VH-VL binders against Putative lipoprotein MlpA (mlpA). Designs and how they scored, part 15

Target 1, 215 residues: Putative lipoprotein MlpA (mlpA), of Myxococcus xanthus (p38371)
Amino acid sequence: CNFEQPETNCFVQESPSWAVKYDVVDSPKDANGDECTTTAPLVELMGVYKYVNPETGAAQLALRPATLASRAIADTTTTSADQTSLGSLDTEPKDHGFCHANDFAPAFVNVAASDTAAANTIRYEFTNVRVYSAAVAPGTQFTGELKYTSNGCTSSYVMRAVWPPAPCDTASTEPAENCGVGSGLNPEFAVVCQPTSATGTTGYCVPAGDIPSFK

## First folded at step 4 (VH-VL)

Design g5 (from r11 with heavy chain N57K E106Y, light chain R94S; framework fv_romlusevimab)
Fold by ESMFold2-Fast, scan of step 4:
Structure g5 (fold): chain C 215 residues (1-215), chain A 121 residues (1-121), chain B 108 residues (1-108)
Amino acid sequence: as target 1 above (215 residues)
Amino acid sequence: QVQLVQSGSELKKPGASVKVSCKASGYTFTSYYMNWVRQAPGQGLEWMGWINTNTGKPTYAQGFTGRFVFSLDTSVSTASLQISSLKAEDTAVYYCARDLGYDSYYYFDYWGQGTTVTVSS
Amino acid sequence: SYVLTQPPSVSVAPGKTARITCGGNNIGSKSVHWYQQKPGQAPVLVIYYDSDRPSGIPERFSGSNSGNTATLTISGVEAGDEADYYCQVWDSSSDHVVFGGGTKLTVL
């Protein structure tokens, strides 16, 4: 529980699932600098965990993308540690309300070819992660940068994340199913439904703007 | 990879106007805000403001309103700084520098090489 | 408006450690970034968010930030480290980027 991490410290809501949206910064390019089309997901779930050394108070942040977690069963060459990105974390928020996390080890999977799918290497490199840890939203929104590589196609993103993960449907007229009242999110959060595909309507509620994302 | 290339040096008389350009390459132009930073001879770095490359909205620091105009030409990935009614006090090296602009990302990872503007009386 | 104070100059012998300070009221509550500017060149980011290094910056560059003072530390100083060093913060109260006045590092 959260009682061991007071809101005045760099509190992070630990959960196997946060909803994370990726907004492109640098379009996908291959090793030759030519355009390619493989991108990070529009939205995905992500495990978020905090470790604190009880004697020193030193903190670490762990991020585990659902894309890597779901493909782990087909990976015979990497370990569970390789599929989780571990970085540093501030112990006290800055006056802008953020706790900075950096020095993340890359997270990746090497998925072997099957009779139905080609071999796929997926690599996440997180930098400049910042968790908003102020009293009005204690460790329930974060932002950061992602360098994503899949089968030699590299792109970069700003990621914005919110807890709790709330499924949504842009076609629903029910507020609870379209990131409104009753969705489980703080009603003061500015959130919008992000479909998992460009042509679909179902996805997850994600921050609508810059972190911290408030109305 | 990422480059910010600025226009060449300018020598102007007081009262003239000058336009300094900064051409970006190697990244998606509209994903990073463009900042302008001035450095007078023998002086330190002075932040002038930024322009949101997605919306075109400029934000000016105190002291850089009126004669200073930030603009964009997104079709050629170029940001520009125009200074009108030049004064001797405008003599400086002008730098463009990018920042992500999102969520308190307020540091400059890439800088242009600088454009020297000299105003002689 | 928020002000960052740096010493105008710091001298250090080759191979020794240089410490360049950046003073500001409650600066430990802000994120500090550091730039190196060599003569005739544009500034280069050497430390961001108090203590993080960009790719390509040697490990002998490090940063810290607490209380009213942020510090850029350069261990094993080389002649090539001679430069002006600037600290920078974002002041949320004024919505302004603030630079320190710069410190000239001289390797004797």
Scores: ipSAE 0.507, ipTM 0.798, lowest interface PAE 2.7, mean pLDDT 88

Design g6 (from r11 with heavy chain S31Y N57R, light chain R94S; framework fv_romlusevimab)
Fold by ESMFold2-Fast, scan of step 4:
Structure g6 (fold): chain C 215 residues (1-215), chain A 121 residues (1-121), chain B 108 residues (1-108)
Amino acid sequence: as target 1 above (215 residues)
Amino acid sequence: QVQLVQSGSELKKPGASVKVSCKASGYTFTYYYMNWVRQAPGQGLEWMGWINTNTGRPTYAQGFTGRFVFSLDTSVSTASLQISSLKAEDTAVYYCARDLGYDSYEYFDYWGQGTTVTVSS
Amino acid sequence: SYVLTQPPSVSVAPGKTARITCGGNNIGSKSVHWYQQKPGQAPVLVIYYDSDRPSGIPERFSGSNSGNTATLTISGVEAGDEADYYCQVWDSSSDHVVFGGGTKLTVL
């Protein structure tokens, strides 16, 4: 129709997949304060989406953990909306380059009991999410906090995310397969391969340091 | 739960030194920067600087270099502020406060109760 | 160095709305955080990132930030809201935290 409507300057790379790493801040505890063992994934893929009200310009950020999407197959009581955490988002980055997102609704699934496991609710609560949206890396890295509850165990994490989600293998000597040259990531990004399990080598390239993570 | 507990009040004479401690509990100590904020009697909040709890490296605001030293004992989750060659103008309540020292930092979500340092003869 | 300017005092009648301003050059490009300090107490975070409330802070506290002025708004003011209020930013150019001078809110 016309050239354009004013766009928000908080650019976020929308994608069904970003690679997200979780670093533990508070170890898992149950409701009685006793230690337990259920933790968030070491790394997972996450859907990241931005919505803008065309009349007001108000923006929202949506985060959809792949772990919830995968576990939804065992759940008939939650919807994709319940499995997606929706929060507010700044329309303009601050002078340090970050756009803040907050007031996230919890994302969760209610996993039904099976022959091998009791019923379980997996719940993600995101707070203090900050998307780096500066010219050198417009909307391709973010950080935030996660409170994760599963099997009655609650733990908290700092999360750091990067786009695109580059698969990797810590056992590979090929740079393209171990977050180096040819991996698909911006070569200026400081990234490292994070396996999906403590005993495996296959995972995703994730930020190696604080966001924004540069060499 | 998160707590920052500071050492008790101090009464010192000019020229002496004082060490204020701030013991953290309820979270991973090295994931949050520790800030020091001073408040002279009847005055506003004055930021003194922070210490990176992961590296131990301090950053001082202008005017708080030299006589002021930030330090850590990570084994007991404690940050300390030492003031040497005390002057009357150092009389204040000293607060420790944590911020998100991982990634971008900006605000203080938990504060210690404050330590009153009085310098008088 | 970057400077934040607050009025030294603001008076408001009970049940009315108090507005406390924080002035700074192009402060709208910075994130503003607000602290409440009651006599003999440590400061308490009441608003962060311009307009977000920590858990436990009443809905009558809100914030805004645009241009050269950030504002803390307290609706339905109660006697218990009497306190000193401080705004705060991180100045990326100096890599330093900056506090406003504080505003004493009096409920008359």
Scores: ipSAE 0.467, ipTM 0.792, lowest interface PAE 3.0, mean pLDDT 89

Design g7 (from r11 with heavy chain S31W N57K, light chain R94S; framework fv_romlusevimab)
Fold by ESMFold2-Fast, scan of step 4:
Structure g7 (fold): chain C 215 residues (1-215), chain A 121 residues (1-121), chain B 108 residues (1-108)
Amino acid sequence: as target 1 above (215 residues)
Amino acid sequence: QVQLVQSGSELKKPGASVKVSCKASGYTFTWYYMNWVRQAPGQGLEWMGWINTNTGKPTYAQGFTGRFVFSLDTSVSTASLQISSLKAEDTAVYYCARDLGYDSYEYFDYWGQGTTVTVSS
Amino acid sequence: SYVLTQPPSVSVAPGKTARITCGGNNIGSKSVHWYQQKPGQAPVLVIYYDSDRPSGIPERFSGSNSGNTATLTISGVEAGDEADYYCQVWDSSSDHVVFGGGTKLTVL
């Protein structure tokens, strides 16, 4: 039996859940350029999948935000394919271990009006996605840009993501509960707990710095 | 939206010092590194180095050590370039330019408008 | 030290396709970025990571990178495309950014 050595090929850890943090680049504006309040989540889970065309060898990366998956329950017009952003993916890493993914189709849901809320289209547009696929951390961190539209507000973000998703609590002094030893993350990763809300302490461990994020 | 606004043109005598500033707005300053690029009259683009906006650590290209100092004031989202002991060969347009802040693929998505520094007696 | 070589000038008729090359040893293993600079203005990113286009850049701008040559291709060239074009890579061995010497595109 021969063990496969880690290759510098574009490996991506496929999972229904990665933890993704969004840092604002351009604050929400409506179609007239006026400020508005609807933003992307501070952190969310995201499905990440790699597809390879068996005839051509061409690779694709699929991203499915948990926000779209959860809101899809109130949408009768879009399919799971519409709620998943599919782009191209390099077959080999470029210098420094990054694999680029580009030409993403938008992912979106059309949430129908209810007694308590107006109809709303939530749209994710990903650009400049790069998966770190070097031997020291094969396909377990990525970065990219997001243009997010909801309630007529469009805003832009840098996103940074890590696998596995680890829940955390900023109020906990236990390392395993605050992105330290025992959290399930690679101990060499530089990670920090990002709460899901501005007023809460519970969230997910996310990269603490630029990708690749190491101690 | 993202903007990098640089300080105005400078006319200096040899031996003087100059400080060029670059004020960023429309994004989280510490998540993107700031680069400095020089262009002498009629010449091409020359990379001078970059500063890590999160740590404040500068990295200089060969030829730009000693007289050139990169600095930050994160409270006002401003990066600065100081040139000491000015020489005629320092006459150039100096640009600040942003990269995505991860140190592997450096490209510049937004540039300042440039600051012309002229050194003459 | 790593060197990128560009032709100093390329001339093209309106509506035709311009091709600007960037030569470098094994440049196909590097990521190439392209900037457009008009007189008196700061450079503008037109292609990044070999072939990606920033928002606001027309689809007639495209890029490729293989072996020892990267190419910026501008189809349906317009007078407004007259500018200097610079290619750029990151050279890991020297830990620095390298720019090509620039190519002046003239539309005649």
Scores: ipSAE 0.006, ipTM 0.517, lowest interface PAE 11.9, mean pLDDT 86

Design g8 (from r11 with heavy chain N57R D103E E106F, light chain R94S; framework fv_romlusevimab)
Fold by ESMFold2-Fast, scan of step 4:
Structure g8 (fold): chain C 215 residues (1-215), chain A 121 residues (1-121), chain B 108 residues (1-108)
Amino acid sequence: as target 1 above (215 residues)
Amino acid sequence: QVQLVQSGSELKKPGASVKVSCKASGYTFTSYYMNWVRQAPGQGLEWMGWINTNTGRPTYAQGFTGRFVFSLDTSVSTASLQISSLKAEDTAVYYCARDLGYESYFYFDYWGQGTTVTVSS
Amino acid sequence: SYVLTQPPSVSVAPGKTARITCGGNNIGSKSVHWYQQKPGQAPVLVIYYDSDRPSGIPERFSGSNSGNTATLTISGVEAGDEADYYCQVWDSSSDHVVFGGGTKLTVL
């Protein structure tokens, strides 16, 4: 048996990849309040990690957006720590089954100027993160809010995330390739395929509704 | 900048009806539920219910069924509260307030300025 | 029906620490939000999810929640903090937003 006893009752599935969907709340605006076009991704992968201090029992949640990790190649000034948002995490779930994570430090990269693009800072600010830790889905769905800044445009989102990350294609009739049976997701989860671009069909399975998202 | 702007104060006779509006700006109207909160003179805050801005479906707290109607006009990002058959007991300040629409996460980050409804003969 | 109990009033001298309690059965298992309301004005969110501060709220405002009592703490109290304060939870058993009765903070 490979069973490992969790250090706290706020269970979180640790993985270098969760699938996260962002639904816009406030459209992108620049510093003058004018519309601009740079948005957060429609969907992306995110590293999710839990740390527990063995002396105190205090817990922390770490979120590492794949967009920051991929842009880090052009960044000589930020470290993996800067590209990871670390916040506190409850040790016990609330009555509604959620574990609250708060006080997140911003995650960011400083993308250097190139021959084709000006220098750009991409910043993620997470707030109100809640991990669903009830017995029916222990630590495999979470929700929260994101304030995203890139190219001087700031926008805000509700994020909804699920583990495991399952690639999908909205054009496929095969259930395993379109968030159905055989995709690797819990069959009780209500999920839908979210393409990575507005014009494409390939993406990741994401929660179809509010967390916890069940059929 | 997020704003919720409510209609002006109303003075009504018993038996009349009133419609209070709440116009939202600075955010995507359908991304947040709209809540109504009443405050009678010298009293505390009392939650009346919410309306789902995507579906238009209202939910009323116990005590606010029948005479109270929540509605939307999404084309102008406006939520409205109508009170029919007004009674003296309806005299209060009525607030609109937004929340994210999560079932377990109702907190109100932005409030309208309030609309005073006075019912007197 | 779930009930939140607040003291009707709390008095504090300028520069001292005010503590406003919100009592509820097993309230530590719920998320508590706090609003400040000045006379003639709409409420303003000052603490959400037990201890988080919205942008623009001074760090003098803090919150805690455990067992049967949630507490709003205002350190270095200023005259401008004089207001009514309300705690609020979502009660999943009744599907209702529940407000406390409010506490009038007087800064003498």
Scores: ipSAE 0.023, ipTM 0.632, lowest interface PAE 7.7, mean pLDDT 88

Design g9 (from r11 with heavy chain N57K Y102F E106Y; framework fv_romlusevimab)
Fold by ESMFold2-Fast, scan of step 4:
Structure g9 (fold): chain C 215 residues (1-215), chain A 121 residues (1-121), chain B 108 residues (1-108)
Amino acid sequence: as target 1 above (215 residues)
Amino acid sequence: QVQLVQSGSELKKPGASVKVSCKASGYTFTSYYMNWVRQAPGQGLEWMGWINTNTGKPTYAQGFTGRFVFSLDTSVSTASLQISSLKAEDTAVYYCARDLGFDSYYYFDYWGQGTTVTVSS
Amino acid sequence: SYVLTQPPSVSVAPGKTARITCGGNNIGSKSVHWYQQKPGQAPVLVIYYDSDRPSGIPERFSGSNSGNTATLTISGVEAGDEADYYCQVWDSSRDHVVFGGGTKLTVL
């Protein structure tokens, strides 16, 4: 038998749900350069999928924000493809353990005007996405950058994501309900509960530090 | 729009100290690391290190420990490089450059215009 | 320390394709970024993460990275492309940025 270990291709855990946290980099500005208030979610679920061309072996990564999927019900002009951002993906991880994804097409919805709100386009532009695909955590954490536009406000973020998505409550003393033992996450991951709102306590477990986020 | 504006050129004698500043505008200052890159006359680019703009913690490349100090004044979105006990070999153009390298993947999308420091007797 | 090797100079005729190489041990396993520096000016990012272009950089600029060699390719070279070009990586084993020695591109 051979003791030589073969190279590992980029593995990405495909799932309709990963938990993604956004940390602001460039605060919201409108088209005139003035400050405005519409921001990306503090945390959301995101679909993550990998496609491989069987003839060439070329890989693609698809990201579908839950915010776009939920707002699509008010949109009659875009399709599921418009709500999904598709980019290229490395076929082999780099020596630091990451597979890079680039050239993402924007994902967006055109929300129609209603009695309570003006028409609005919500747009996600992803760049510099990096999936950690080393043996200790293959394809279950990624990071990247997001340019978010909504209500004419454009802002930018670092995003950090983990799989599986684990609901949490910062007010709970039960470890399984606050990103601890029994939550379903790898116990070596450094994670923290991120509420979906500034005033609430319920949300999702997200990476606590730089990717790869380990204790 | 994003701008990094550096202080003017300096002519110093050996043994003196110099402080080069880099004022940032057009973005959230604390969201990007600030890097310092040196270029001696007729030579290539040499990375000196970076400073975490949120914590103020500097990281120096080998060869730039001791005499070189990175600092911040977040109230005016300014990063500074101080060089003490100047030597002739410190003669160079010093650049500040920002990066988003939170996850250890540094590339420099915006650079200051450079500050020429000349050390001569 | 990790070392990036670039040819000191490359010459190309106007309208032709210039190729500037950046050699490094297993550089294909690293992410390579490229900067253009014109005389008396600060460097400008022209390619990042091997092959991505920043906004405002013409499609004539492209990059590749495989094995021990990364390459910056400039098609349809113009006089305005004369500059020094630097490749750059992050050396994860030493936690530091490494620049190549630079290549002077001459359009003649």
Scores: ipSAE 0.456, ipTM 0.783, lowest interface PAE 3.2, mean pLDDT 88

Design o2 (from t8 with heavy chain S30D T107Y, light chain K33N; framework fv_bebtelovimab)
Fold by ESMFold2-Fast, scan of step 4:
Structure o2 (fold): chain C 215 residues (1-215), chain A 121 residues (1-121), chain B 109 residues (1-109)
Amino acid sequence: as target 1 above (215 residues)
Amino acid sequence: QITLKESGPTLVKPTQTLTLTCTFSGFSLDTSGVGVGWLRQPPGKALEWLALIYWDDDKRYSPSLKSRLTISKDTSKNQVVLKMTNIDPVDTATYYCAHRPYYSGWYFDYWGQGTLVTVSS
Amino acid sequence: QSALTQPASVSGSPGQSITISCTATSSDVGGYNYVSWYQQHPGKAPKLMIFEVSNRPSGISNRFSGSKSGNTASLTISGLQAEDEADYYCSSYTSSYYVFGGGTKLTVL
């Protein structure tokens, strides 16, 4: 009559880098609903951090997109705190091993105009974030949704993320270089190489299916 | 808690502009992630989505009707207005407004009672 | 709204279970993780029964359940009751717009 118990707390693997893939749900539109072309990255690295109030036990999840960190050097007005989205986090896993994170503040940068480009605000708004925290894979995969705004174009995505970030090349036949054995990921994870550009082959290993993504 | 109610003319002549107002309570349309949509249902036919407006004034329209539709909001009055130009008898339908709970919530959790608009000469 | 296909009608007897299907014609049509189901009684507004494939709003009986397999979402109603007799619509969000199925009329015999 002995059985495994789920984790008692919502464990999240803290790291300056997780690999995150975005799949489009709502194609880019401007404020009037007209089509435009600026999209979120196909894949990027993301900082993931957990904060716990030691007196109350209340937990928070922080997400810091690499795109915002990269554009910060051209920013005139935002801080590291503005470039990090902070939300609440469940203290215990719920049904099916997920810890839900909600009420994220937007993360953004304001890039000043230059001789070659107009001023641009890049904004990330996260919702419905769920970290898989079951005993078999505690805190190394999560999913959620992203509203991305850049160049006046707003678009929405399902995001799926995995730790550790593993570089990959879709043109490589070596398993370690194409999300297989020796890549550094849990071999039971179902992952696939996602290039950083539509025309390139190099990128990061990302979940191949819905979270939790297992073979 | 959340309630919505449609209002506007019940009879409209072809070629006119139809203006419908949704008045709501129990939520604010300046709350991050919230939206209000308009849908219609011709008598005996399926539901059809028309337009959506978000808290930040972003708008989405049915592709087939976009050239005829304008959605706007007045957050201080708790109202969303839909205008449809060049009305035609095929636009005869019950029109609904509905609450969308958050940006990634692609569903309508509370609906108005609906208002029947008949288009005839 | 031919993007989502539902049977025109389905029937069952009190206490039985019935299933209503909702099939997208392509994997690129209908975000299947954003499937919702609405119940509509004659002369009334639609009521949300299921959202995001399988989630129930507060106050909705657990006799109603949703699932998805491939490009087909399903609404299952167990322990049929007379008040379940209504039209049922599936809906999905795809590429910046909502699509609705044609509706299924449930008759409780």
Scores: ipSAE 0.224, ipTM 0.708, lowest interface PAE 5.1, mean pLDDT 87

Design o3 (from t8 with heavy chain S32E D56N Y103R, light chain K33N; framework fv_bebtelovimab)
Fold by ESMFold2-Fast, scan of step 4:
Structure o3 (fold): chain C 215 residues (1-215), chain A 121 residues (1-121), chain B 109 residues (1-109)
Amino acid sequence: as target 1 above (215 residues)
Amino acid sequence: QITLKESGPTLVKPTQTLTLTCTFSGFSLSTEGVGVGWLRQPPGKALEWLALIYWNDDKRYSPSLKSRLTISKDTSKNQVVLKMTNIDPVDTATYYCAHRPYRSGWTFDYWGQGTLVTVSS
Amino acid sequence: QSALTQPASVSGSPGQSITISCTATSSDVGGYNYVSWYQQHPGKAPKLMIFEVSNRPSGISNRFSGSKSGNTASLTISGLQAEDEADYYCSSYTSSYYVFGGGTKLTVL
């Protein structure tokens, strides 16, 4: 038996998929400070969930990168909890409609060696996460910072995310397939198609500018 | 085999700072995903989590006790230290350190034997 | 205080099965399992019995099993034995911190 859960002012659109873009801040370096080549994805899907403690009203934000979820099949040492980054979340928006999320636990997988690839640990460390929760777009855009480590290379990024995840193709002239009308995104959002590879055209619609990203 | 052992004073006076050391073997606190936490249990009462330190020096504290707690590590000595300021008789408890494995999220799979700390004048 | 509710006590006879509940009132918004169960004999340190709701560490008897339905995680002990008499604690990770249940004393009659 449970009484009604308290409402909070920091709304977050919960979904197994948001589209997230990473823009490099610090180029990849290994432990010796030498340059290396492994980077975060150009774009990926991310699970985003909000948990509220009904007794205290304290909130938390959970981020689960699809890259970790997909590589988990080759991992015998971590669990779905390790692949999810859990942080605190403000119960009320602060300056300009943002809810801050802090104290994220690292999310990671230990990918076992195979006949085709060496063993590798992939780690996500999130900081300074801010969910835009103002009335014009409650809980459907967020930004933050990522420290990414893979193949001994560490790099840092600004991340920007939007819901819903909309697949796109930069080569398409159909607006619905290139982040325009009919794509499923709020038409007031400033979004652009981000391919999943540097040489391809298919990817996901992501914020075109700083959060909140509006036309 | 993973082992942990707590050490520190068994009797502390109110207002003093309590310093506890956890010495461990069978794992390295430089291994990705590994952490060491501190927990306590007052006589006859429930377990309470105090703090956690990860391999990368990232730290987490109980919200109600955060202003009184400092956790640190010395990876080369296989030690984790917890300091609690302004101790009070209500802090009388058995204090445990415990291993947070990279093989499971947010659990403690091996615990020290515990050390009873009594706070009295 | 604890955000997880456990019954203060439970009892059973040798050979029976007993279940200990652990209730959090929040919805399972993430769908991720991060509930642990610990066994504590008098004067001893806690021992991990179950992690992530239903996973059993190596060396733990398969008489111990975990499950979750909605907001309630459960520890079930089948084929109850005298040595199972102990305190049992559930734990979860919420809002960047750990919470523990109040503990359940299992008495084997």
Scores: ipSAE 0.006, ipTM 0.476, lowest interface PAE 14.2, mean pLDDT 84

Design o4 (from t8 with heavy chain S30D K59R, light chain K33N; framework fv_bebtelovimab)
Fold by ESMFold2-Fast, scan of step 4:
Structure o4 (fold): chain C 215 residues (1-215), chain A 121 residues (1-121), chain B 109 residues (1-109)
Amino acid sequence: as target 1 above (215 residues)
Amino acid sequence: QITLKESGPTLVKPTQTLTLTCTFSGFSLDTSGVGVGWLRQPPGKALEWLALIYWDDDRRYSPSLKSRLTISKDTSKNQVVLKMTNIDPVDTATYYCAHRPYYSGWTFDYWGQGTLVTVSS
Amino acid sequence: QSALTQPASVSGSPGQSITISCTATSSDVGGYNYVSWYQQHPGKAPKLMIFEVSNRPSGISNRFSGSKSGNTASLTISGLQAEDEADYYCSSYTSSYYVFGGGTKLTVL
């Protein structure tokens, strides 16, 4: 789509949904370095927004994980602002067409205790976020790192994201349903279907390689 | 500018506990994404990573040395402390502390000068 | 042994280009862009030359470049100068810890 970008040369496609894949780098450990089992999702949707201060021209990038948005229904202590990670954003592309976003505030929810589980805080901390803003694919792919904490387990990931979000099914023989022709993604993007669970087939089309991910 | 400096004993006897302190300036260890690591290098040998502490007190240790290592921080003093128990002559090495930047995962961009620790009786 | 394999030594003459390889026996290098290169002169602390495979810190000469192909990362030094004579170490981060190569002694003939 051909929507106008706010006042900056770092174009970012704003959307309530991008598809984001997490690849583990540091397996779950507790605060003392001992193994534990709670991990980030394999894939999720993420809200991506850009704010520009009209008086100063300073730009910010906001990331809102769908996991936090959905768990917020059980949380009476955090707000939409707490569930959104806000960082700075370059006004001009730097190295090789990337706009860097830094100094992200953590995003989190406090999930209330249930009959089967103690209260739990889910926390996302983003670092080294880089939006690819070169003319061949303006503001529709980004990468970064995630530090994810849940149930006292912390793990780290490489995050790779693409817009638009396209649902997919690895069991489908229809190209449009398995990240091929007709899926809605730029046909030059190298994408693959990532199921939402290790044993399932349905998920979202995500970058197949390092950002920028092209065929 | 970011600076780090190691301090501690230069001569330690076998079976003792080695305590090393890293004192730093130019950054705060309460900044998201920032960490401080410890590494060592025996004379004439390769670099070896020992431990890392992040801004949120999350800690990581070399798997082979984990049972002997404790890393901690005092953010108000700009210090990170490494303790290694049951020291042995094979632990003789130059010990470095280093800054892990928030802008790039899994690298060390600034290093202390190093402190040589000799383990002998 | 190190999890990352480097040649023990490499040599070149002033003005030439040399390449130092860093090979993992697993996907430590190939799957993730976490390769760093450090330069160490005798008696000095290591200095970061390259991070995330190919990025240079500010102040590092563009004569130094990094790349990777499959399980092998490479550091290339063009226009070789006498002051480039040093030990070079590659490193990567695995699922829970840092690994370092054994180091390569660069001799400028």
Scores: ipSAE 0.013, ipTM 0.614, lowest interface PAE 8.5, mean pLDDT 85

